# VH-VL binders against Gas vesicle protein F (gvpF), part 5

Target 1, 213 residues: Gas vesicle protein F (gvpF), of Haloferax mediterranei (q02231)
Amino acid sequence: MSDNLYTYGVIEQEDIELEIDGVAGAERVYTVDYRTLSAVVSDIDTTDPERTDEDVQVHNTVLQHVLEYDGGRTVVPMSFGMAFKNGRTLKGVMRGARRALRSALNDIEGTVELGVKIITSSEGGVSHDAIRADIGDRLSELSINETENDLFSDRLVVNKSYLVARDRRDDFDAAIDTIEEEYGDELTVQYTGPWAPYNFVDIHIGADQQRGR

## First folded at step 23 (VH-VL; from r75 with heavy chain D107E)

Design r100
Fold by OpenDDE, fold request of step 25:
Structure r100 (fold): chain C 213 residues (1-213), chain A 124 residues (1-124), chain B 112 residues (1-112)
Amino acid sequence: as target 1 above (213 residues)
Amino acid sequence: EVQLVESGGGLVKPGGSLRLSCAASGFTFSKYAMHWVRQTPEKRLEWVATISSGGSYTYFPDSVKGRFTISRDNAKNSLYLQMNSLRAEDTAVYYCARHTYYDFWKEHRAFDVWGQGTTVTVSS
Amino acid sequence: DIVMTQTPLSLSVTPGQPASISCKSSQRLYHSYNEDYLNWYLQKPGQSPQLLIYYVSKRASGVPDRFSGSGSGTDFTLKISRVEAEDVGVYYCMQGTHRPYTFGGGTKVEIK
């Protein structure tokens, strides 16, 4: 049997074991420790997992479980496809990235990422600048940070990711509800998350080890 | 058949202006974001401009921002690129390209249809 | 700006043999939820670029299954399992994650 480990993300050192679906058919997600850090992992039979929509979703779902585990965890997400030969290799990667990982954990401590897409019911003709500004202001007030995505459709009024403190999550949810109530006849809101803060961490993990496969 | 046909290229002096056109056919033009991409004489590909499906949103790289404008006429199935204050480094084959379309909830940000290109030469 | 680096610059391949092209980005290409907007294009001689692969591994319409894309983060690969004469041209990777959208320098594929 292979000792390969698929990695999802990194948290503060903690022993976690979840009986949930993992990438490539894994049925157990657990942690591998390195000092004050823990990598969230599952067993895998390859170091080059196939990228499918399904497994990408599984990856994200695992991270959501960890993010919400027992009152919530701060999670530095790892990119899909980060598989290592064994625990020793993984710990080596964590060692090399320790400072960056600690910094990232500190930056996103107690936060989650939320996605907001808002579309109009019509394909165009009406300006939604005032509505966009209003919604933007409301959500910005409740978030620590935000990113704007490209708008390729005129039906898109808002396409943003928000970094939100966990203790403000309820306020953010309520704001979304209010927005839906106020503008629901004209606009449709897609509210997603919570996610690990993909857009708000800048870390490269395992690049050298991945190249050596 | 899905098709994009560029026109309007030519020789222009530095500081001059040129307007490119792209005629679309074979698909519902108004549903797609559109792009201009150019290929330099060295064969490098460079993104030049993006316009949303209805024209409400436009994007440019810093290299052309303030000099180029992108517009569209959905009733005429036409895309335009107005190029002002042209420079030698703007010399290239200019392609119009269609954005991959799925829906506004899921995007892939690729160019799935390209025109034949029109050549723009900026020279003294 | 994100710099896309392709290797090798050129490949000469015997028909029926496999080919592999690497594309490395100076920054990660996912912005949210592992959405990596990495595309591959082929420009055949005397033609416009055509889409081969989008979203890292999805084949565009009409693209043969001998073409495959893989990778994540900053490292991506295009593979041709069995190169054919019609596969001759210059291959470009492109990132669509962050503006400005940027292309690799291209990899020329020739037949021996």
Scores: ipSAE 0.814, ipTM 0.911, lowest interface PAE 0.5, mean pLDDT 92
Fold by OpenDDE, last read:
Structure r100 (fold): chain C 213 residues (1-213), chain A 124 residues (1-124), chain B 112 residues (1-112)
Amino acid sequence: as target 1 above (213 residues)
Amino acid sequence: EVQLVESGGGLVKPGGSLRLSCAASGFTFSKYAMHWVRQTPEKRLEWVATISSGGSYTYFPDSVKGRFTISRDNAKNSLYLQMNSLRAEDTAVYYCARHTYYDFWKEHRAFDVWGQGTTVTVSS
Amino acid sequence: DIVMTQTPLSLSVTPGQPASISCKSSQRLYHSYNEDYLNWYLQKPGQSPQLLIYYVSKRASGVPDRFSGSGSGTDFTLKISRVEAEDVGVYYCMQGTHRPYTFGGGTKVEIK
């Protein structure tokens, strides 16, 4: 039986155990503590998990469960594929990254990430600048931060991620609803989340650290 | 057969201008974002420009921003790169490249089709 | 700008033996949903680059299963399980996450 641990993210120190699906068929997600931090983990048979769309989704789903756990948790997400040889190795990594992790947790405290994609019904030559600006202003007012993604299709009018305070989530949801009501005949909105703040944290954990080297 | 064919390369003096063309065939050109990528004499690959499927959005690195313009004519299945104020460091083989299939809901930020390239030499 | 660092610069491999190329990014490459826009290209001698791997581990159309991509965070790897003569060329990693899109310096793979 391998002692390998797959890691999803890091939260404030807390003992959490969830009977949910984890990466590579795990059925239990739990926390491993290092001082004031807890890594969200599951057992795995390898330190080099295969990257599949399915397991990426599982990874994201686990993080969503943690985000919404018992009133909500602040989560620093880790990249897919972060597996460690054992708890000692993981704690070592957390030790090395403690300052950065604490800083990240502080920066995103009480927040979630929301994704917004808006497409037009058809490709056309009509400028959507006014609509983009209007929607952008509305959502920006309700968010702490935002990122703009590249637009490779002319049908894609908005492709943004928003960092939103948990206590403003309802307001943001309502704004999305209003936007859909106002522009629904012309635009389709893809509203996703809540997500751990992937786009608003910058944590670097190298492969060498994963292998205990 | 999916194909991209670049043309318009040549020798130009510093400060000069050149317009590159890329002819696309074998696929629905208007559905794909397109890119220009250049390869320096040292064999480094450098992203030069991106244009969305309909041409509404364009992106450039700072190295060419303000000097280069990317455009497309979907009716002619053609991609263009207008290069002005050329510099010696712009010397390279220029490739047009197709963006991976993009359905706007799921992004594939890769270049799955490349042309044979056209050579641009900027020299005094 | 994100700097992509490839190692080694060159690799000589006996046919049938495995090969591994590393690509390190100066910053994290994923956005929301773990969308890691890390790609691998092969440029064979006298040819234009061709896509091998996208999204870290997805093989492009027509790419043999002996090619595999993996990695997370800032560390990515391209592996060839059994190198063949046709695999000779220069391999490039590329990040498409943040503008400007940037490439690694390349790794030349040769047959011993």
Scores: ipSAE 0.812, ipTM 0.907, lowest interface PAE 0.5, mean pLDDT 92
Fold by ESMFold2, fold request of step 25:
Structure r100 (fold): chain C 213 residues (1-213), chain A 124 residues (1-124), chain B 112 residues (1-112)
Amino acid sequence: as target 1 above (213 residues)
Amino acid sequence: EVQLVESGGGLVKPGGSLRLSCAASGFTFSKYAMHWVRQTPEKRLEWVATISSGGSYTYFPDSVKGRFTISRDNAKNSLYLQMNSLRAEDTAVYYCARHTYYDFWKEHRAFDVWGQGTTVTVSS
Amino acid sequence: DIVMTQTPLSLSVTPGQPASISCKSSQRLYHSYNEDYLNWYLQKPGQSPQLLIYYVSKRASGVPDRFSGSGSGTDFTLKISRVEAEDVGVYYCMQGTHRPYTFGGGTKVEIK
């Protein structure tokens, strides 16, 4: 059997072993420790996994499970496709990135990312600007940070990712419910998450490091 | 079938203005975001402008922001680029391009149809 | 701005042999839930660019399956499993993840 490890993300040191579906048909997700950090991994037969929609979804589902499992924890997510030839190579990468990983964990401690798209039945105009401002203000007050994504359709009034404290998640959910009730069929709300905060950390390990080169 | 045709290119002095047009046919124009992309004489491709499907949202790189304006007339299936305060570095072939169909639930960001281009030359 | 660096700048290929083009970004491209808006375009001689690959690895409509894309983060690759005469032209990668949207400098592919 190969020693290759596919990496999903990094958490505070914790021994986790889960019997869930992983990338490339893995059936076990577990942790590899480096000092006060743990990498969430699964076994894989390559350091260059094929990118498919199915495996991207599996990667994200693993991270969501780890994010919420057994009381939840802070997760620094990795890009899809980060696989290493063995545990020693992975630990070497974690050693080199230790301070950046610790900083990222601190920045997002106790938070999740929530995605919101708000779609109207009609296109553009001043009414849409007012709706955007009102809804934006209400959701921004419940979040720590936000990012705006590009708007390619005039039916799209809000397209944002929000960084939200776990303790404020119920209030955010309630605000979404209130918006849906207030506007009825005039708006469609696409509300996604919780996600590991992809949009609020920027950690990447190059392909040479994952191959040990 | 699906077609984009640019027009309005020409020779203009630095500091001058020019308005480009793009005529769309073979698809429901009002359902697609649109872009302008230019190709310099050195063959570099540069994104220039984006406009949402109904025209409410526009985006520009800093190199043209404040000088260029993008607009559309969905009743005429037409896209426009107003270029003001032109500089020598704006010399390029200008393409209009169609954004892939926007799926609110699964987004892609590619330019799936391009016009033939119209040449803009800015020289003294 | 994200700089997209393509290698090689040009490439002469014997017909029927594979070709590979690298595109490296100066910053991570993945955004929101592993959404990498990395695309590849081909500009054949005297023509406008045409979409080949979008979303890293998906072939555009009508594109032969000898074309494939891969990569994530900062490192992306376009492969042609068997180069044909009709594949000549300039290949450009483009990132649509972060404004301003930016293109690579191009890779010229020709038959020898």
Scores: ipSAE 0.742, ipTM 0.898, lowest interface PAE 0.7, mean pLDDT 89
Fold by ESMFold2, last read:
Formats: structure tokens, sequence, C-alpha cells
Structure r100 (fold): chain C 213 residues (1-213), chain A 124 residues (1-124), chain B 112 residues (1-112)
């Protein structure tokens, strides 16, 4: 029997066990502790998992579940495909990254990430600048921070991630609803989340500190 | 039969200007973002410029920002790179490259079609 | 800027044997929805680069299944399960997640 662990993210130390679908057909997601931290993991038969669209979605779904489960918690997400030979190896990596992980947990405490794309029926133009300014002001007022993503299509006028306090989510949701109502057929809003704040932490494991494959 | 063909390369003195063209065929050019990528004599690949499918959004690395301009004419299926204030370090083979089709719901970012390249030499 | 470091710089392989190329990024390539825009290109002798693998592990159209990509965190790998003569060239990884988009320094693959 394999001792390999697939890792989804890191939380403040907490004993969690969930009977949900995990990467590579796992049916149970649970925690492995290192001091005040817990890694969210599932069992896996390899340290080099195949990257499929399906398993990327499963990875994200697990993190969303953990983010909201039993009153919610702060989650530092890991990239897809991080698997370790055993619990000892995983704990060694957590030890090497402990200060960065603690700092990230503190920076995003009590927050979620929300994704927004605004897609217009027309390409480019002055109205796109006005739409971008209006929507930008309204949403940034409701967020702690935001990041921009590149615009490869002229029909995209907003492509941003927002860091939002959990207690401001209802206000943010309402703002999105109002924007959709106000602009009608002129635009389509792609609104996603809540996500663990992928775009608001910068932590890496395995490359600079300790290889754990 | 998707094809990209660059032209306009040559020898130019430092401080000079040069305009590269890229002719596209075999696909709906106006639906794709486009890039310029250069390969130095040391064989390093460097991203140089990006332009959105309709031309409203452009991006450049700091090394060329303010000196290079990217543009497109969708009616002529053509992409352009205007290079001003050229330096010896701009010597390279310049490729135009097509961005993967932009799906608003599931994004991929790769350069899926490349031209043959055109050589720019900045010397003497 | 994100530095992409490839190892080895060159590789001589007996035909029919496997090959593995490492690409390490100076920071996590993470973007929205766990989207890692890590790609691999092959430049055959005298040719332009061509897309081989995108989105870490997806093969481009017409690429044989002996090519596979994988990776986690900052560590990515291209594997060729059985090297053939037509696989000779320089392999480049590229990240498209954060501007400026950057390429690895290349790995030259030769046949012994």
Amino acid sequence: as target 1 above (213 residues)
Amino acid sequence: EVQLVESGGGLVKPGGSLRLSCAASGFTFSKYAMHWVRQTPEKRLEWVATISSGGSYTYFPDSVKGRFTISRDNAKNSLYLQMNSLRAEDTAVYYCARHTYYDFWKEHRAFDVWGQGTTVTVSS
Amino acid sequence: DIVMTQTPLSLSVTPGQPASISCKSSQRLYHSYNEDYLNWYLQKPGQSPQLLIYYVSKRASGVPDRFSGSGSGTDFTLKISRVEAEDVGVYYCMQGTHRPYTFGGGTKVEIK
C-alpha cells in the first residue's frame, strides 16, 4: 500500500475529514498536522499525478468545500499536482515553508477570492472605458484588494480577481446583480467563486526548499 | 493551411527604425490575439509584444516599451511591429505567433502557430 | 520577472530510450482557478518553434502520445517515453501566467 499524499492547500491546524471526491478517484479528504498548520490531503498512488481537466476541477472543488465547511476558514491553496511520498516528507516541506505559510494565512484571514469577467456584445470603444471605470469603482469599493488579468479579446472590458472579506460577500453579490440588471443585454458577467485566494498569496513548495515528489 | 509569413527584416544602424509585417492566412485573423517573439543569436527566446484580437489592448516587456509599437489591420490579415531607437541587443530573428483561440470560459495561453521568422541585425 | 530554469542544458539519448527535461520557475505560476499556463515548444534544426505541450500536460494537435507533461508548484517536467530521430532539437518551456511572459533557456536533445 502506497503512503503518497496529494496536497490541496494549508489551513490553520484543524482536524477535518470529509467523505467527498478527491483527485485521482480519492473518496476521502483529510488533514495532516504540522504544529499550528494542517495540510489538506487525500491518498494517491503516485507522486506524479496526471493533469486532466476533470481532476483540476476536483482539486478546486475540494478547496471550495474546505473554504466553506462548518462555518468556513482561511485556506492557502496549492497548485494542482503537488503530491508527496509520505506524511514525513510533507511535514518536512511544511517545516521549511512554515513562516511563508503563516504569513499567507495572516494576510488572507477571513477572506475569499471572487472572479469577475465583463464581456460586451461589441468590441472596443469609448463605452468600454466608461463601463470599466464605473464597474471598477463599484467593485473595488467592496474589496480589500484586486488583481488584473490580461485582455486577449476586445470584448473583455474587465478581467479581475477581487479579495473580499467574508462579511462583505453579500454586498459584492448584490453589486454584481445590480450591474447585470443595469446594463442588460450590453454585457455578460462571468462571476465565479468563492475561491481560496489563489491570486493573493505567493507561496511555493518543493522548488527552493525541499523536493517532496 | 494556417500560415504566418514575416517580412521587413534587414540590417540597420543603432538608433534606426524598422517595420516588420506578418501576413496571416488560413484562419479568421480577427478572432485571435497575436504576439511577436524574438530569438537572440544566443538562441534565447524573448516575448516582445502582444495585441488583442481587435487591437484595443497591447502589452510589452520593459526592454522594448516606449520603443516598439504593435498594430494590426484585420481587413488585410496583417500584423505589424514598428521598432524605433534600435539597439544592438535587438538583433534577433523575429517571429509572429498566434495566441490560442480565446475561450471566455476556459482560457489557454499558448502560441500555437509560428511564422518562419525574419532576421533583424542592428550593427555598425 | 519569472525566471524559468531548464535542466539539463543538453541531452544525448540512444533511440528508443526515455528522456526527461526539467523546468523550474522562480515563483508559482498560479493564476485564477488553479490555471497554470506552462507550455513546451520544440525547435527542430533549421525550423521555427512549434507548440508541443500546453497547460502543463495537454498535447498540441498532432503531437505523439510518447510526449507527456506534468508538474506541481514550481517544478515541471517534459517526458519522452521513447526518443526517436525526429525528436532532435531544442526544447523550451514557457510561462504565460505573468507578464512579462518568459521562456526557459532551452534543452538541446541529440541522438547518440
Scores: ipSAE 0.721, ipTM 0.892, lowest interface PAE 0.8, mean pLDDT 89

Design r100
Fold by OpenDDE, last read:
Order: sequence, then C-alpha cells, then structure tokens
Structure r100 (fold): chain C 213 residues (1-213), chain A 124 residues (1-124), chain B 112 residues (1-112)
Amino acid sequence: as target 1 above (213 residues)
Amino acid sequence: EVQLVESGGGLVKPGGSLRLSCAASGFTFSKYAMHWVRQTPEKRLEWVATISSGGSYTYFPDSVKGRFTISRDNAKNSLYLQMNSLRAEDTAVYYCARHTYYDFWKEHRAFDVWGQGTTVTVSS
Amino acid sequence: DIVMTQTPLSLSVTPGQPASISCKSSQRLYHSYNEDYLNWYLQKPGQSPQLLIYYVSKRASGVPDRFSGSGSGTDFTLKISRVEAEDVGVYYCMQGTHRPYTFGGGTKVEIK
C-alpha cells in the first residue's frame, strides 16, 4: 500500500478523523501531527493527482467539513494537488513551513471566507455603480478583509471574497438576506461558503518540498 | 469561422498617437470580454488592456494606464485601442484576443482566440 | 506583479519523445475554491499565439490529448507525451489570477 498522503490544509494540533469522501476516492480523512500543527490528509496512490473539477470540489468540501468540525476550526487551506510520499516527508514540509503556517493560522484565527457574486437581471435597471457602492459598503462593514475579482460581464456587479469573523457570520448572512429582499428580482446573488481563507493566506509550498528536496 | 482581424498599426514618433482596431466575426461579439496583448521585439508577451462584454469595465497595467484607452462597438463587432503618448517601449505586435467563454458563475481567464496582429513601431 | 519563470529556455526533442516545460510563479495563483488561472499558449513559427491549456489542466478545443497540464501552488508543468513536428514553436505560460496578467518568457521547442 502506498504511503502517499494527500493534504487539504493545516489546523491547530488536533486528532481528527472523518469518514468522508476524499480526493481520488479516499473514504477517510484524518490528521497528521507535527508539534502544534496538524495536517489534514487522506491516503492516495500517487504524488501527482489528476486535477478534475470533481476532485477539486471534493478537496473544497473536505476543508468545509474541517472548517465546521465540532463548532469550527481555523484552517489554512492547501492548494489542490499537494501530495507527499509519506508522513515523514509531510512532517518535513511542515517543519520547514512551520513559522509561515503558524503566522497564517494566527492571521485567520476565528475567520472564514465567503464568496459573493451579484448579477443584474438587465442592463436597464438600477445604476450598477449605485448598487455596487451600496452593497459594497454594507458588506465591507461586516468583514475584516475583501478581495475583488475581475468583472468580465457588464451584468456582474459584485464579484468579491470576504474574510469574515465567525462571530459576525450571522450578521453577514443577514445582510445578504436584506440585500436580496431589498433589490428583489433586480439582482441575483450567489452566496457561497464558508470556505477556508484561500484568498487571505500566503503559504508557499512548492513542488520541491513535495519531493522531499 | 471565428476570426479577429487587427488593423491600424504603423510607424509613429515618440509622443505620438495611434488607434488600433479589431474586427470580430463568426461569434456573438457582445457576449465576450476582449483583450489587447502585445508582443515585444524580444518576443515577450505583455497584457495591455481588458474590456468587459458591454464595455463598462476596463483594466490596464501601470505601464499603459493613463495613456491607452480600450473601447468597443458591439453593433459593429469592433474593438479599439487608443494609444497616446507613445514610447519606444510600446513598440510591438499588438493582438486582439477573445476572452474564454464566461457564464457569470464560471470564470475562464484565458484568451482562446487571437488575431494575426498589427505592428506598432515607435521610433524617432 | 507576479513573475512567471519558464524553464528551460529552449528544448530540442526527437520526434516521438516526450517533452516537459516548467512554469513557476512568484506567487500562488489560486483564487477561492482552488481556481488556478494558469494557461499555456503555443506560438508556432510565423503565427499568433494559440491557447493550448487553460485552468492548469484543461485542453482547449482541438488540442490533442498528447498535451497535458499539471501543477499546484507555484509550480506548473506542461507535458507533451509524444512530440510531433507540428508542435514546434514557443510555449508561454500565463497567469490570469491577478492583474496585471503576466506571461512567462517562453520556451522554444525544436525538433532534432
């Protein structure tokens, strides 16, 4: 049996075991410890997993489960495709990235990422600038940080990721509800999350580290 | 057949202006964001400008911001690049490129169709 | 700006043999939900660039299955399982995640 480990993210040291679907057909997700850190992992037969939409979704879903596990966990997400030869190699990577991982955990402690996309029903309705300003102000007040995505369609008014404290999540949800109620059929809101803070962490774990070099 | 055809390139002195055009055919032009990309004499590719499907949003790198303007006429299936205050470093082959299909929910930030390019030379 | 570094600068390959090109980004390229906007383009001699791979591993329309893209984090790879004469040209990686969008310096692929 291959000792390869697929990694999803890193949390504070904790023994977690979940019977959920993992990448490449894994049925068990668990943690591997290094000092005060735990990597969330599953078994895999390769160190170069194929990137599919399905497995990317599985990856994200696993992280969501961990994020919401037993009242919530702070999770530093790993990019899709991070597989290591064995536990020793993984621990080595964690050792090398320990400072960065700890820093990231501290930065995002008690937070989640939320995605908001808003499209207008037509071009002839309410001013897009006015909508953007109004909604932007409301959601910015409830978030710690935000990232704006590029807008390639004129119907897309808002395309943002928000870093939100867990204790403010309900307020954020309520704000979204209010926005939907106020604007009605004029807007369509895609509200996603909670996610691990993909856009608000900067961890550089490269291929060389995966190879144990 | 999906096609993009650039025009308007030429020789211009530093500080001069030039307007490039791109004619689109074979697809619903108004549904796609469009881009300008240039290739330097050293064969480096550089993103120059982006415009949303309806033209409401435009993006530029700092290297051309304030000097270049991107616009489109969807009725004419045309994309434009107005270049002012041209510099020697603006010398390049300029390509118009189509954004990969976008359905609001799935982003594909790639350029799937390119024109043949038009050459801009800025020289004294 | 995100710097895209390609290696090697040039590659001479015997027809039928595999080829591999590396692209490294100075920053992570994923957005939310592991959306890595990493693309590969091929510019054949005397032609305009053409899209080869998008979203790290998705082949553009009409691209043969001998082309594959992979990678994670800051390391990405384009592979050609069996190089053909028609594959000659310069390959560019591109990140579309953060403005300004940036390209690699290119890798010239030639046939021996």
Scores: ipSAE 0.825, ipTM 0.918, lowest interface PAE 0.5, mean pLDDT 93
Fold by OpenDDE, look of step 23:
Order: sequence, then C-alpha cells, then structure tokens
Structure r100 (fold): chain C 213 residues (1-213), chain A 124 residues (1-124), chain B 112 residues (1-112)
Amino acid sequence: as target 1 above (213 residues)
Amino acid sequence: EVQLVESGGGLVKPGGSLRLSCAASGFTFSKYAMHWVRQTPEKRLEWVATISSGGSYTYFPDSVKGRFTISRDNAKNSLYLQMNSLRAEDTAVYYCARHTYYDFWKEHRAFDVWGQGTTVTVSS
Amino acid sequence: DIVMTQTPLSLSVTPGQPASISCKSSQRLYHSYNEDYLNWYLQKPGQSPQLLIYYVSKRASGVPDRFSGSGSGTDFTLKISRVEAEDVGVYYCMQGTHRPYTFGGGTKVEIK
C-alpha cells in the first residue's frame, strides 16, 4: 500500500481514529501530528485524486464528522485534492504553513459554518429586498461573520454562509425555524451545516508542496 | 440551435456612448443569467457585466461600474449593454455569454455559450 | 482581484502528443464545500471562446474526453492527452468564485 496521505483538514493536536468512509474508498480516517497541530488524513494510492461529486461529498462529510466528533472541535478545512506523498511530506507542509494554520484555528475557534439559501415560491408578493433585509438582520445578529454568494436567479432571495459560534447554534436554528413559520409557503429555505468554516479561512497550500517538490 | 448574436458595435469618441444588443435564440432565455465579456486588442478577456435571469440583480467590475448598465428584455430574448463615458481602454470585442444552467440549488458560474462578438473602438 | 497566471504562454505540440497547461490563482478559489469555480475556455482562430471545462474537472457538452481538468486551491491544470489539429487556439482559465471574475492571460497551443 502506498504511503500517500489524503488530507481533509487540520485541528488542534489530537489523536483521532475514525472508522468512516474516506476519499477514494478509504475506510479509516486518522490524524497525523506536527507539534500542536493534527492533520486529518486517510490513505490513498495517488497524489492526484480524481475530483468527483461523490468524493467531494465524502470529503465534506468526513470534515463534518470531525467537526462534531466528541462534543465538537475547531477544524480548518482543506481543499479537495490535497494528497501528499507521505507523512514526512505532509508534516513538511504543516511546518511551512504552521503560522497560518494556527492563525486560522484561532480565528475560527469554537465556530461552525452554516449555509442558508432562500427561494421564493412565486413571483410577486413581498419584495425580495424586504425579505432580504428582515432575514438578513435576524441572522446577522446571531452570527460572527457572513458571506454572500452571487444571485443568478431572481427566485433566489438569499444565498449566504454564516460563521456562527457553536454555543449560538441553537439560537440560529431557532431563528431559521421562526423564519420558516412566519413566511410559510412564500419561501423555501435550504439550511445546511454545520460545516467547517470554508468561507472564513484563508489557507494557501501550493501544488509544489503537495507533490513534495 | 442555441445562439447568441451581438450587435451595436462601432467607432465612438472618448466620452461617447454606445448601446450593445444581444439576441438569443434556441433556448429559454428567461431561465438564464447572462453576461458580457470583452476581449481587448491584446487578447485579454475581461468580465464586464452580469445580470440575473429576471434582471433583478446586476454585477459589474470597478472598471465599468457607474458607466455601464446591463439590462434584458425577456419577452424579446434580448440582452443589452449601455456604455456611457467610454474610454480608450474600453476598446474591445464584446461578447454576450450565457450562464451555465442554474437551478439555484447548485451554482456553476461558467459561460457555456458565447456570441460571435461585436467590436467597439473608442478613439479620438 | 484574483490574479490568474497561466503557464506556459505558448506551447507547440506534435500531433498525438500530450499537452499540459497550468493555471495558478493568487488566492484560494473554493467557495463553500469545495465548490471551486475554475473554468477552461478554448478560443480557436477566428472564433469566440468556447467552454471546455467547468468546476475544475467537468467537461462541457460535446468536449472530447481527451481533455481533462484537475487541481485544487490555487493550482489547476488542463491536460490534453492527444493533441489534434482542431485543438489549436488559445486556452484561458477563469475563476468564477469571487467578483470580479477574472481570466488567465491565455496559453497559445500550436501544432508542430
């Protein structure tokens, strides 16, 4: 078996071993340590994994499991496709990115990302601006940060990601429920998460580092 | 056949105005966001404008914001780009482009259909 | 703005041989759950750009399987397994993750 390691994300140093599905058919997810950091990894037979919708979903699912594991933890998510030749190479990358990783962990400590998409059921009625303002205000009060996605359909009223403190998650959930109740059949809400903070972490790991060059 | 046909290009002086049109056919125009992309004489591609399927949302880069407006007439299967206060650097071939199919649950953010382009030359 | 850097600027390839084009972004391109909006376009001589690849690795309709896209984060690659005469043109990468959407400078592919 190859020594290649697929990486999902980085957490505070911790020994974790999970018997869950990983990318490219892996059946075990575990951690590789570098000082105060742990990379969440699985074994893989290539350093250039094929990007499929299925494996992208697996990647995200693994991170979600880690995020919620044993009461929850802070996770810096890695982009799909980050596979390294071996543990030494991975540790080298972690060493080079240590400052950035620590900074990221500090910035998102105790937080999760939540996705909110809101679609109108019909044209007309309450203005999109009014809806956006109302819902936006409610959810902003419960979040630390937020990002807005582009709106390419006029039926899409809200498309945002929210950074929310874990201890405020229930409040956020309740707010979503209230919104759904108040607006009834006028809107459809897609509420997703919790996720690792994809949109609130800026980590740069180059291809050269990935390939052990 | 899915097709986009641009028109309205021409020679204009700096500070002048021009209105481009794009005629769509072969698909349900009102279901797609539309874009304008230009290609400079140096062959660089630059995003110019985006409009949502119904026209409620528009986006521009800072380079054209406040000078250009994008609009559409879904009944006429037409996309427009109103260009005001034109500058020499606006000289380019202007393409209208269709957004990849969008069902609001999954974003694509690619341009899957392009017109033949219309040339805009801004020169004194 | 996100800067897209393509290498090489030009590539001359013998028919039947493979080609590879690199596209690097100045910052990470994934947005929400690894949705990397990285696209590749081909502009053949005298024609408009046409979509080849979207979402890093998905082939557009009608695109031959000899074209493939890969990459993540800030590093992306377009590969042509066997270059044909019809593949001649300028290839552009594009990021659609953050406004303003930006293109690479292009890579000219020619046949030897």
Scores: ipSAE 0.823, ipTM 0.911, lowest interface PAE 0.5, mean pLDDT 92

